# VHH binders against DExH-box ATP-dependent RNA helicase DExH16, mitochondrial (SUV3), part 1

All scores and structures are predictions.

Target 1, 187 residues: DExH-box ATP-dependent RNA helicase DExH16, mitochondrial (SUV3), of Arabidopsis thaliana (Mouse-ear cress) (q9smx1r213to399)
Amino acid sequence: LVEDILKVTGDDVEVHTYERLSPLVPLKVPVSSVSSIKTGDCLVTFSRKDIYAYKKTIERAGKHLCSVVYGSLPPETRTAQATRFNDETNDFDVLVASDAIGMGLNLNISRIIFSTLQKYDGSETRDLTVSEIKQIAGRAGRFQSKFPIGEVTCLHKEDLPLLHSSLKSPSPILERAGLFPTFDLLS
Positions, changes and structure headers below are counted from each chain's first letter, unless a header gives other numbers; antibody chains aren't numbered by Kabat.
F, E and O stand for the ipSAE by ESMFold2-Fast, ESMFold2 and OpenDDE, each averaged over both directions (binder to target, target to binder). V2 = 0.75 x the mean of E and O + 0.25 x the DockQ between their complexes.
[cut] marks letters that were taken out.
Atom coordinates printed by the task and the answers are left out, and those that the model quotes come from them; centres of patches stay.

## First folded at step 9 (VHH; from s14 with Y59W Y109S)

Design m2
Fold by ESMFold2, look of step 12:
Structure m2 (fold): chain B 187 residues (1-187), chain A 122 residues (1-122)
Amino acid sequence: as target 1 above (187 residues)
Amino acid sequence: DVQLVESGGGLVQPGGSLRLSCAASGFTFSEYDVGWFRQAPGKEREFIGAISWSGYDTWYAVSEKGRFTISRDNSKNTLYLQMNSLRPEDTAVYYCAAGEYSDYLDFESDYWGQGTLVTVSS
């Protein structure tokens, strides 16, 4: 029934999609050890407590210092953290951040690492949506930057199938781009 | 036993400066974040600021307006608070604390000092 609707929609609509200019590479192996953390990594988590716990864990391994970004940071502090992460002259070369990493900051992220693909949304713990995963993962890499090729993976191998399937899917919000409302009703 | 011992408190005039020290023993000081709190008469204990285990990060409560500086010397197991431009409202008992977890807005303490009194009056 869904196939029949998609056939009609596909036949009668011009669909415009936009692809990122810089490649995004979904990795097939997780980051399972602190020894695999590298310069330019951004570890994404969804609580302040976890941000600082991961920061301490990474720093205790002795190879990296971490900057942090999350939504409740004061604007001056967020800017200072981003500047410190981007500055190649110091040892603060890893970022631990929430899903708010796109809040108007220029961040030279080489690799996004999801600590989990679930978040608490105010009423329940749920999986991240395809759109959320793509938006966060898309922060890796930037044309004409130090890290033009972006990589993305997870801490846990169990999360890789959902990550990979999500990155292959069109964004759910792009389903409303057609001229025929029936395309949107399949959301 | 774990000890955190503050020193350097006392009476100072408004506009003056004090430097507080906190000597730590009985635990691995260099593995802990450490910070300062204060408690004025009739108020709850208030976070002032903290410095990370490595000494590379410092952060301060929103109420602090650049008058205070936190530092540590892991070779001496000592935490410091430099207080400048003191006001009568800074009168309080000042406590050092050590904890495994902290963030830029708060500090979760596992160990506490006994406190040192700072009195700012003319």
Scores: ipSAE 0.249, ipTM 0.616, lowest interface PAE 4.3, mean pLDDT 80
Fold by OpenDDE, look of step 9:
Structure m2 (fold): chain B 187 residues (1-187), chain A 122 residues (1-122)
Amino acid sequence: as target 1 above (187 residues)
Amino acid sequence: DVQLVESGGGLVQPGGSLRLSCAASGFTFSEYDVGWFRQAPGKEREFIGAISWSGYDTWYAVSEKGRFTISRDNSKNTLYLQMNSLRPEDTAVYYCAAGEYSDYLDFESDYWGQGTLVTVSS
């Protein structure tokens, strides 16, 4: 479907299929407090305001500094933030990010923490799709890295059932695609 | 009462340097992101840069990167703007601002200073 759309626009497309080589472990318990945040954690949320609010909350605890990644960041800023997060020589060992981590970034994430499994899609707040959850969760852990086993969980216990069911579900077939403004593009 | 008071403005020659200060009072300065703006006559106010509450993060307008440096001293409730290689187009009233939750793309200010005039002229 994406290829068909791009053909219409005359854009070149390169399709990459990746198999996960490292295990992903869904945790049975949430991250219940900021004190439970650890090195390599990526807290995922779906608003700029929340990103910076969580960043501040985490940093105020005095154990970690946070880098941020979201789609509307200038490319050079986004790259710098990613580089900073991956740099083991500094204290910026936590990432607060949107679903932008799912594409085009090389991030050494140990554990994904969903602050929520709902997002505003430009018209309403909805649950994340299985595909969205898997794409984001799949960023945890990296083959032949310092985090060979990825973990994924939520801030809220109530979100765990959806997380677990989504991760156990087969990947859906893409039947339709649309361009919607993301929260990063919304003022 | 919340106050942000800029100082250090004045007349400077092109190529010169100037350091502005912003003294904060009436609120917990160390809990706020703070930043600098400027407004030239007949122009819109523009963002220069900001520094996070902790001081670990700074971000600047693309046009000002490398020439201006922002720092803060939370023990003195003071924000600084070091301006180097000043140009006539830098002539403006410079404002400091404080915001509890700013981001790299949109600095939302809760408080503003009265501004200090910087004139770059030969």
Scores: ipSAE 0.789, ipTM 0.888, lowest interface PAE 0.7, mean pLDDT 90

## First folded at step 13 (VHH)

Design q2 (from p1 with S30D)
Fold by ESMFold2, fold request of step 19:
Structure q2 (fold): chain B 187 residues (1-187), chain A 122 residues (1-122)
Amino acid sequence: as target 1 above (187 residues)
Amino acid sequence: DVQLVESGGGLVQPGGSLRLSCAASGFTFDEYDVGWFRQAPGKEREFIGAISWSGRDTWYAVSEKGRFTISRDNSKNTLYLQMNSLRPEDTAVYYCAAGEYSDYLDFESDYWGQGTLVTVSS
């Protein structure tokens, strides 16, 4: 019956299982030293104060400059920061950001590094959900980009078990039914 | 003994240019972000812009329209403000400031200069 609708309309609508197009590699080793920061890294943290503290720590090591992205940053500034990070011609080759990186910015991230797997949500400090971890980690690597394979790890080895178990878990799809995207999903 | 001393203020005609300097002493200048603020008569002090400790990152208030340029020379412990295309509404006392931790939206100052008056008038 569905096939009859597709035949009449002439559209190529097919049933797909959704999966990301670029590989994501969970690393077994934490990034415990600024000397291990590399071009294309995005260090994720969840407070403005920590974003700027990490930026200064990384920059004082003398090998990288950091762009920043967080939710309260004005949109035009956020876009300029993303553009600067993506630009291979300057030394702003590391990103320090909040979970705002999951909000549709075009960021050429090679490796996501979680500084913590906890956030303050306005009421309490809590662990990130599986969905939040997957959304943030999934920003590493981009199909047909300079970083087609994404890596993800943590600053602290104590966080690696939660990261790895979360990436192995199925994503909860509570608001989307079926196998077809809706206009709300199209971004 | 921490000192930030502005100089270069004065009277300038509309359309003119002026360069302010801020000489720093009594602290490790190249560990601090430094920036400029101004306070027009009857108005609250407003942020103009800042430059990072290394001099490699510069940012300006969202309202700034590109007539002002901030630079620093760490070998001379000096911060600069180049002001071009000056207008009467730029008349204000200009202050330099230094902070160990600042972000693009909130320059938290540990030290302030005494200010230098800029008057833009025919």
Scores: ipSAE 0.576, ipTM 0.808, lowest interface PAE 1.7, mean pLDDT 83
Fold by OpenDDE, fold request of step 19:
Structure q2 (fold): chain B 187 residues (1-187), chain A 122 residues (1-122)
Amino acid sequence: as target 1 above (187 residues)
Amino acid sequence: DVQLVESGGGLVQPGGSLRLSCAASGFTFDEYDVGWFRQAPGKEREFIGAISWSGRDTWYAVSEKGRFTISRDNSKNTLYLQMNSLRPEDTAVYYCAAGEYSDYLDFESDYWGQGTLVTVSS
């Protein structure tokens, strides 16, 4: 069971509870190049600039097109992006997103790729908490979907130890509330 | 030298249409997102919309309300702005810009054009 606290905009907070019905497999190797990107991948990063930078990099390789999801995106746009990503009839088969992927979106993600396991929290750059890592990683794989088994890995091998240790750790009862990055944090 | 040269501006009646062009040179056009801005007299420059390097994605200001359409032809190094249902408040100098990064909320511009004047008046 995964509980997500979602703060979409301003003072609005939504709480969602998800049951994990599909297995999640932590990979032992990173995704080391754009050539290793595959359909259903979601590259997770924590700034708008990085989101679009990665999107461009991936798309310029000529094999995939990317949709984007981040917290400050208008809800209707976010929904459209999610729909586009899930649409198997188009070439937009990769998602570049922030931790906002947990905000009530039905995303058919095969593999989560953390570009980093650190983020700016408004005061300093810190490691993601176990809860944050699990919440994001848990978006990989969807029961009775095209991707029944979820995978999770990192862009950099240096982040793999933290990923693996976090996923093996018990879920904390109460940890930091899931605060999505503000506009300033994603700029 | 990098150049962005807008054209197509002029006088148009309310309700009319106008198509602006921006010709780019001196840089690799298809590696940049490009967009349109405008500045009315006595007002700040405002974002109209942008289009990704590949042309696959477009972003528009909320105030656009579907009247404007942005497109590009990378084979011609040209950016376009189709403006329909023009209003007097659309009167402004229209600028094209190029940058490495753009999204729905922001556009980081590296290069700017000199602008072309659009006047909407009876």
Scores: ipSAE 0.651, ipTM 0.832, lowest interface PAE 0.9, mean pLDDT 89
Fold by ESMFold2, fold request of step 19:
Structure q2 (fold): chain B 187 residues (1-187), chain A 122 residues (1-122)
Amino acid sequence: as target 1 above (187 residues)
Amino acid sequence: DVQLVESGGGLVQPGGSLRLSCAASGFTFDEYDVGWFRQAPGKEREFIGAISWSGRDTWYAVSEKGRFTISRDNSKNTLYLQMNSLRPEDTAVYYCAAGEYSDYLDFESDYWGQGTLVTVSS
């Protein structure tokens, strides 16, 4: 919960360092099918069309209902969706969302699942950056919450190597000042 | 043929209640999201709300203030709109609609009803 702004010698570069208070566990196994979706999952995708396609697919399997969060949702709707996801008394126990999940919402996410590590950025389809992957993955788990240990994985096994290498990589901006969590998985 | 037939419209006094029904036929009702729209004189058609194919998820226009309740009965192929605390500005033609694929901000209708007139006046 400590934010610090440091200047790099010779450059006026803004550096942000953060201490993560909750563990984040990169999983070695993908979530290959809807049957492996569980309560507290957040499936991350990067188009509104895909959000509703995944919601429908998950809900038709009959085990979960999905809340949704994405950037173009009105603020009141976004807050209501988050509240519904956090509410333990209803069946809306899975979230399908864009990278907007970091926009000041209180979300009790147990596991982040990347549907893809690519996004359309308005001009081209590109890989997510290391920073984007870390920011999204870091939404799993919350200190002193229902899900204090966060998990992260992918829908497709082919994406796991990039996910894992990204979570281990330092940011160039943070190399001189930051602490980077190291994640080891137990088999 | 696909049909959506609204009923239950009419004249009511301000503060009154009405329940609209929409009977569906000619398609697999429980595969479609269904919803209500209205069009007041001189205004554009306005989304009221919808309920998912299974009946387990319901959503309303952001402007909705909680006077209206949407429900469905898949065993009767019927969509309902319960309207309470009616006001003169609720005077409109009310339409039901069905869409196989819709989202919370954009109800893409495949089928429309003919409409039922609701008039709220003393």
Scores: ipSAE 0.555, ipTM 0.783, lowest interface PAE 1.6, mean pLDDT 82
Fold by ESMFold2, look of step 16:
Structure q2 (fold): chain B 187 residues (1-187), chain A 122 residues (1-122)
Amino acid sequence: as target 1 above (187 residues)
Amino acid sequence: DVQLVESGGGLVQPGGSLRLSCAASGFTFDEYDVGWFRQAPGKEREFIGAISWSGRDTWYAVSEKGRFTISRDNSKNTLYLQMNSLRPEDTAVYYCAAGEYSDYLDFESDYWGQGTLVTVSS
């Protein structure tokens, strides 16, 4: 097990930088159709209507059932959906979600698939930022889960260049504060 | 042409049970999510719960968890609601509904039944 303890001591902060123990692999091939969805996939989209449309489309293909997570779900419902997705004893083995998966939920995701790299921000439709792409993509794979290696790709090949360039770029927020969270032994 | 016909309503004593049925015709039943709503006198129609087109996903309004069970039989084009431990506040007209693109927060209904009355009274 990783035996390091993360600590913060106020203004006398002792920062321990840890390497990410779960590799993230940007794929070169898009998931061009729902038939290529597999167990542990999380399809990311940015409207509630699209979430349920993808859920129904994936389920009608007959190979998977989908849990859903998005911001306007009540917290207890989001938790139940995450638990169902993580539970290997049931058949809800695919997730369709919004960017609400970026932080805070324990989700055993094998592969993140962006349905689009654009979202409506309340005023206009815009590209996702590098930070948003990295936060969402970084949810694939998890140390000490059955998916220790995370994969990320898109539904559409035309989105792959932006995905790949974003993952190679330093995050604006991480560049100011450092790299992605990393876990390693400090000894 | 499209028909949703509820049955099984009636008078029942507190603590009793009823099973409602909803027979569907005129549309492809097994392509629709189906659900139950109710409307008490003077109240807005409220969602009870729903079951997905395949019957493999079921969700309920928070207040009804544990007392009501929704099921469907696609070979008979029929939706069911088993209601147990009935209380006087369960008195309402019960409606079935069908929706092509429902979600957990808002069951988006395309078709409605005419309703069946359930009265829970001593």
Scores: ipSAE 0.513, ipTM 0.777, lowest interface PAE 2.1, mean pLDDT 82
Fold by ESMFold2, look of step 13:
Formats: sequence, structure tokens, C-alpha cells
Structure q2 (fold): chain B 187 residues (1-187), chain A 122 residues (1-122)
Amino acid sequence: as target 1 above (187 residues)
Amino acid sequence: DVQLVESGGGLVQPGGSLRLSCAASGFTFDEYDVGWFRQAPGKEREFIGAISWSGRDTWYAVSEKGRFTISRDNSKNTLYLQMNSLRPEDTAVYYCAAGEYSDYLDFESDYWGQGTLVTVSS
């Protein structure tokens, strides 16, 4: 079959569509227990208070330590957190982060876990848009990384239908040779 | 009754080293993040750094230049501050603090020590 040109770099030259360079697998089962947290997980939440609450909850289970990333962290601290998360030699192998993940940082995320599909945007609590969900979920899995296949799920089963429908929703950008979501472009 | 008691302060020459201790009692020490603050004469109290409840995560104020090391020994209910290459500007009362829900940018203390004086001078 004649298909649109796939470009490894993901940059748009003269094609209308690109295929994702690494697979993204929407999981059917929520993460309902800290025992289901695994190396390479990124739990996404949308407040600084919740970031540290989830970090403590995960760490008290005794199997993982969490790095954190959010927009108000000083640059030196953000770099140290990212380096620590990517470092295979220690127990800081889980990330708890806002939608500001990947602010110019390489993060080896295996699975994105949405704590919620709603966020407070400074004036109101609202549902995430389809675009926001796709961009955040696409941070899982990275071409040429130790996690080439990305997974995505939620903490709560009630959020799975919206997650799955959002990932299936076509986007004019993807149909017109959009870019593959390997970097965080949110926040 | 919760107590945090700092010790190890004193007079030290510039370039010297000092190790501060903070002995904790009256609470479950290994459930709290603990940290160090200092207050120089005429200055506001400033955060130095902290170490998590398990001892497995440490963080320091962005102004810290690597001369200080924080550690804890949960078997002795004790927090430590190793201070190297001391300068006159390090002269301050040093306080330990404990918080159940600390944040890298905002160490929210539940308990404070009474302080130990460190004086760095020729």
C-alpha cells in the first residue's frame, strides 16, 4: 500500500502525516495499588501539593523513590531531578510531575499514569482537552531509549473511557503531518 | 513532649569544620523529614537543607555551595549537619526542624529546636 512518508526525525518537510516513532499502548487496567507502581512510571497530577502527597505515599510503600518535576522548580533543581530519574543505579525510578514535564529535559518515562483528567488552570477546574491528554500521554515511551514502548493509564477506572476516547480522536495536525509527541510541549 | 536539641556549636576559626547534632525525642523520628535552618545576627532565618524521613532523599537551599552535608541516623533519633570550610558569614544560631509534609521549596516545620550558636572568627 502507498502510505504517507514516515520521517524518523519527525520534522515536517513536505508530508501531511507522520506515524508515531514509538508505540503508545493505552492500558485497560487502572493503577489501583502502590504495589502496581513500577520503574519508569510517571504519575501526572496538577498541583504542587498533590505532587508531594503522591511522592510520600509511593515512597512509604518502600519499593521506589520519586523524583519530582513541576514548573516552579529552580532550573538547577529540575536538572538534578531529571538526571536522578534517568539514572538506573539508584531507587529514584518513579517520577511525580505536573503537565510541565519535559521542560527542556530528557525523561525516560515508561508509563504515564493520570491521577485525574481535570486540572485547575489558575481560574477554574476544567477537564483536560483531547490535545492535552495526547501530549501528556505521548511522553511515555521514547524512540532510542530503554523504554521504546510507552504505556498510559489512570489511577481511577472512571477516567479510562475519556483517556481511551481521547487517544482515538483524530487531530488535523496528525492527519497533516504533525509531530510525534516525544517531548512535553505543555505548560 | 516533643524535643529537638541541637548541640556541637561553638567558636571555630575560618576554614575550620564543625559537626552539629540534633537529638529528637517525643515523636516518631523516622516518620518526619528533618532539616537545618540558621539565623545570622540581624538577618532573617534561612533554610540550609533537609533530609527525608527515610534518610534516602536530601535537598539543599539553592544558595548552598556544597560545603554542608546533612545526614540522619534513625537508630539514634539524630540529625546531623557537617559544616566544612567555615567562613565568618556562617556565624549564626543553627536550628533543627521537623516536618511531616515537607516540600523542596517550602519546608513546613511542625517542630523547632532551641538552636546552637556557631561563631566563625579569627
Scores: ipSAE 0.559, ipTM 0.796, lowest interface PAE 1.7, mean pLDDT 82
Fold by OpenDDE, fold request of step 19:
Structure q2 (fold): chain B 187 residues (1-187), chain A 122 residues (1-122)
Amino acid sequence: as target 1 above (187 residues)
Amino acid sequence: DVQLVESGGGLVQPGGSLRLSCAASGFTFDEYDVGWFRQAPGKEREFIGAISWSGRDTWYAVSEKGRFTISRDNSKNTLYLQMNSLRPEDTAVYYCAAGEYSDYLDFESDYWGQGTLVTVSS
């Protein structure tokens, strides 16, 4: 479907298919406090304001420094942030990011933590789709890395049922596709 | 009463160096990210760089990387801007700003200084 849309617009498309080589483990408990944050964690949120708020909150706890990744960052900045996060020689061992994680970035993420499973899509606040949840969660764990097993959880326990049901669900057949503004353009 | 007061501006020759200071008062300095801006005559205000509340994170405009260095001393409630290899095009009023939550792309400031003039000329 996406390819068909791009054909109409005359754009070239390159399709990449990836196979997951590392296990992903959904956790049954949330990350209940900043003190539970650990090296390799990626906190996912869908607001620029929230990204920097969480960065500050985590850093003020005095145990971690945070890199950030979101869509509106220049490519060179995103790359630098990713490199910093992956660098084991520095204290920037936590990532606060939007769903921009995986935009051509090589990120060594141990655990994905959803701050929320809802986002504003330019019209209303809605639940993340199964596809969105799986795509983001799939960024946890890296084959032949420091974190060979990925983990995924939430900040809030009330989001865990949706997380677990989504991960157990089959991938839906793509029937519709659209272009949506990024959250930072809407805020 | 919140205050940001810039100092250290003046006349300098091309190739010279200058260090600006920004003294903060009236708020908890180490809870805010702080940064530097400048505005040249007839031009828009532009971002130079910023430093996080802890001083552990710094970021700069691409055009200013290498010549300018930002630092802070939270014990003195002071922000610094070290400028090296100054050029005539660096002539501007330089402003310090403070924001609770900074953004790498767009520093949103809650407080501004009145500015200090830097003139680079032969």
Scores: ipSAE 0.782, ipTM 0.886, lowest interface PAE 0.6, mean pLDDT 90

Design q2 (from p1 with S30D)
Fold by OpenDDE, look of step 13:
Structure q2 (fold): chain B 187 residues (1-187), chain A 122 residues (1-122)
Amino acid sequence: as target 1 above (187 residues)
Amino acid sequence: DVQLVESGGGLVQPGGSLRLSCAASGFTFDEYDVGWFRQAPGKEREFIGAISWSGRDTWYAVSEKGRFTISRDNSKNTLYLQMNSLRPEDTAVYYCAAGEYSDYLDFESDYWGQGTLVTVSS
């Protein structure tokens, strides 16, 4: 579909398809407390306010410091945050982020933790799509990295069914596409 | 009552240094991120930088990074701003602010100080 659209506009596009080389393990239990947060964790949420709230909550537990990544950050800041998170010589070993983690950043994430599987899309609060969940979850683990096996789970057990069903489902065929402001742009 | 009281402002020559302090009271200081702003005559208030509640994280406006250093002493409920290599364009009223949940892009302040004047002039 994207290629068809670009053909109409006359733009050139290079489509890259990637095959996951490292396993992704959906966990059967949630990360229900900040005490269960561990090095390499990425807590995913979909508001700036929540990002910083979780950052503070995690940090106040006294075991970890958090870097943050979201779409509206200046590129230099995002890069710095990513670098800090990946730096094993510091205590910033946890990441709190939006779906911006899928923006081509080099992030060495061990485990993805969804704070929620719903987000505001500019009109209403809705469930994440299978594609969205897979894209985000897929950021956990990296082949031939510190974390060769990725894990994914939720903060809340009630979100686990949707997470598991989504990960087991085939990716839907894209029938239509549009450009919409991301939540980060709206917040 | 919540108070943020800036001090240390004054007249300084270009190239000089100045250290501002902000004394906080009336709230749990070590639960708040705190930061510095300034406002020059006829200009909008601008963000300088901030420091997390623990002091372990600091972030600065791009324009001020390198010359200004923010620190805090939670045992004294005090925020500091070390300013080096001061320029005439740094002349402004400097404000400290406190926010429970700060943002790298937009420091949302719950409390403000009254400000202290810094004048950089030969």
Scores: ipSAE 0.730, ipTM 0.867, lowest interface PAE 0.8, mean pLDDT 90
Fold by OpenDDE, look of step 16:
Structure q2 (fold): chain B 187 residues (1-187), chain A 122 residues (1-122)
Amino acid sequence: as target 1 above (187 residues)
Amino acid sequence: DVQLVESGGGLVQPGGSLRLSCAASGFTFDEYDVGWFRQAPGKEREFIGAISWSGRDTWYAVSEKGRFTISRDNSKNTLYLQMNSLRPEDTAVYYCAAGEYSDYLDFESDYWGQGTLVTVSS
């Protein structure tokens, strides 16, 4: 579908397909406290405000520093954030990010933690789709990395059923595409 | 009302030192990252450095690292800038700023002070 849209606009399309080379383990328990945050964690949320709120909350505990990634960051800044997060020589061992973690960044994420499985789509707050959940969750674990096995869970136990069911479900066929909120809308 | 008030500016000889202060009021100081900027005549405002809300971490512009030290006292709602080995090119109006949502790699300011003039001259 994306290819079809871009063909109409005359844009060049480069399609990259990736195979999951590392296992992903959905956890049966949530990360219910800041104290349960650990090195390599990526807390996923869908607003700039929430990103920084969680960053401050986590850092306030005094055990971790957080890098941040969201769509409105300049590409070079996102890269720098990713580099910092991946750098084992510093204390920035936690990432707070939006779904922008999928934007061509090489991130050594151990565990994905969904702060929510809902987001505002420009008109209403809705559940994340199976595809969205899988795409984000799939960023946990990296083949031949420090974290060869990825984990995924939620902050709230109420979100675990949707997470688990989504991960067990086949990816839906993309039948439609729309405009998603830009970084400016997330700010 | 939110206020950031810089003080400590003045005339100093090259090689001298100066300590600037920024007194904050009207907002929860310890929830904001705070930093220093400066603007020389005819030049754009440039970032000097910042300190995290907790005071745990500081970061500086590459050009200023080593000569300038930023600190804060949250109990006094005050930000400090210690400047050593001052040079004529350090002559500028120095501004303090506060940002609720900032990062080491991208400091964003929500509030600004009025600035204090620092003149480095023989």
Scores: ipSAE 0.154, ipTM 0.578, lowest interface PAE 2.3, mean pLDDT 87

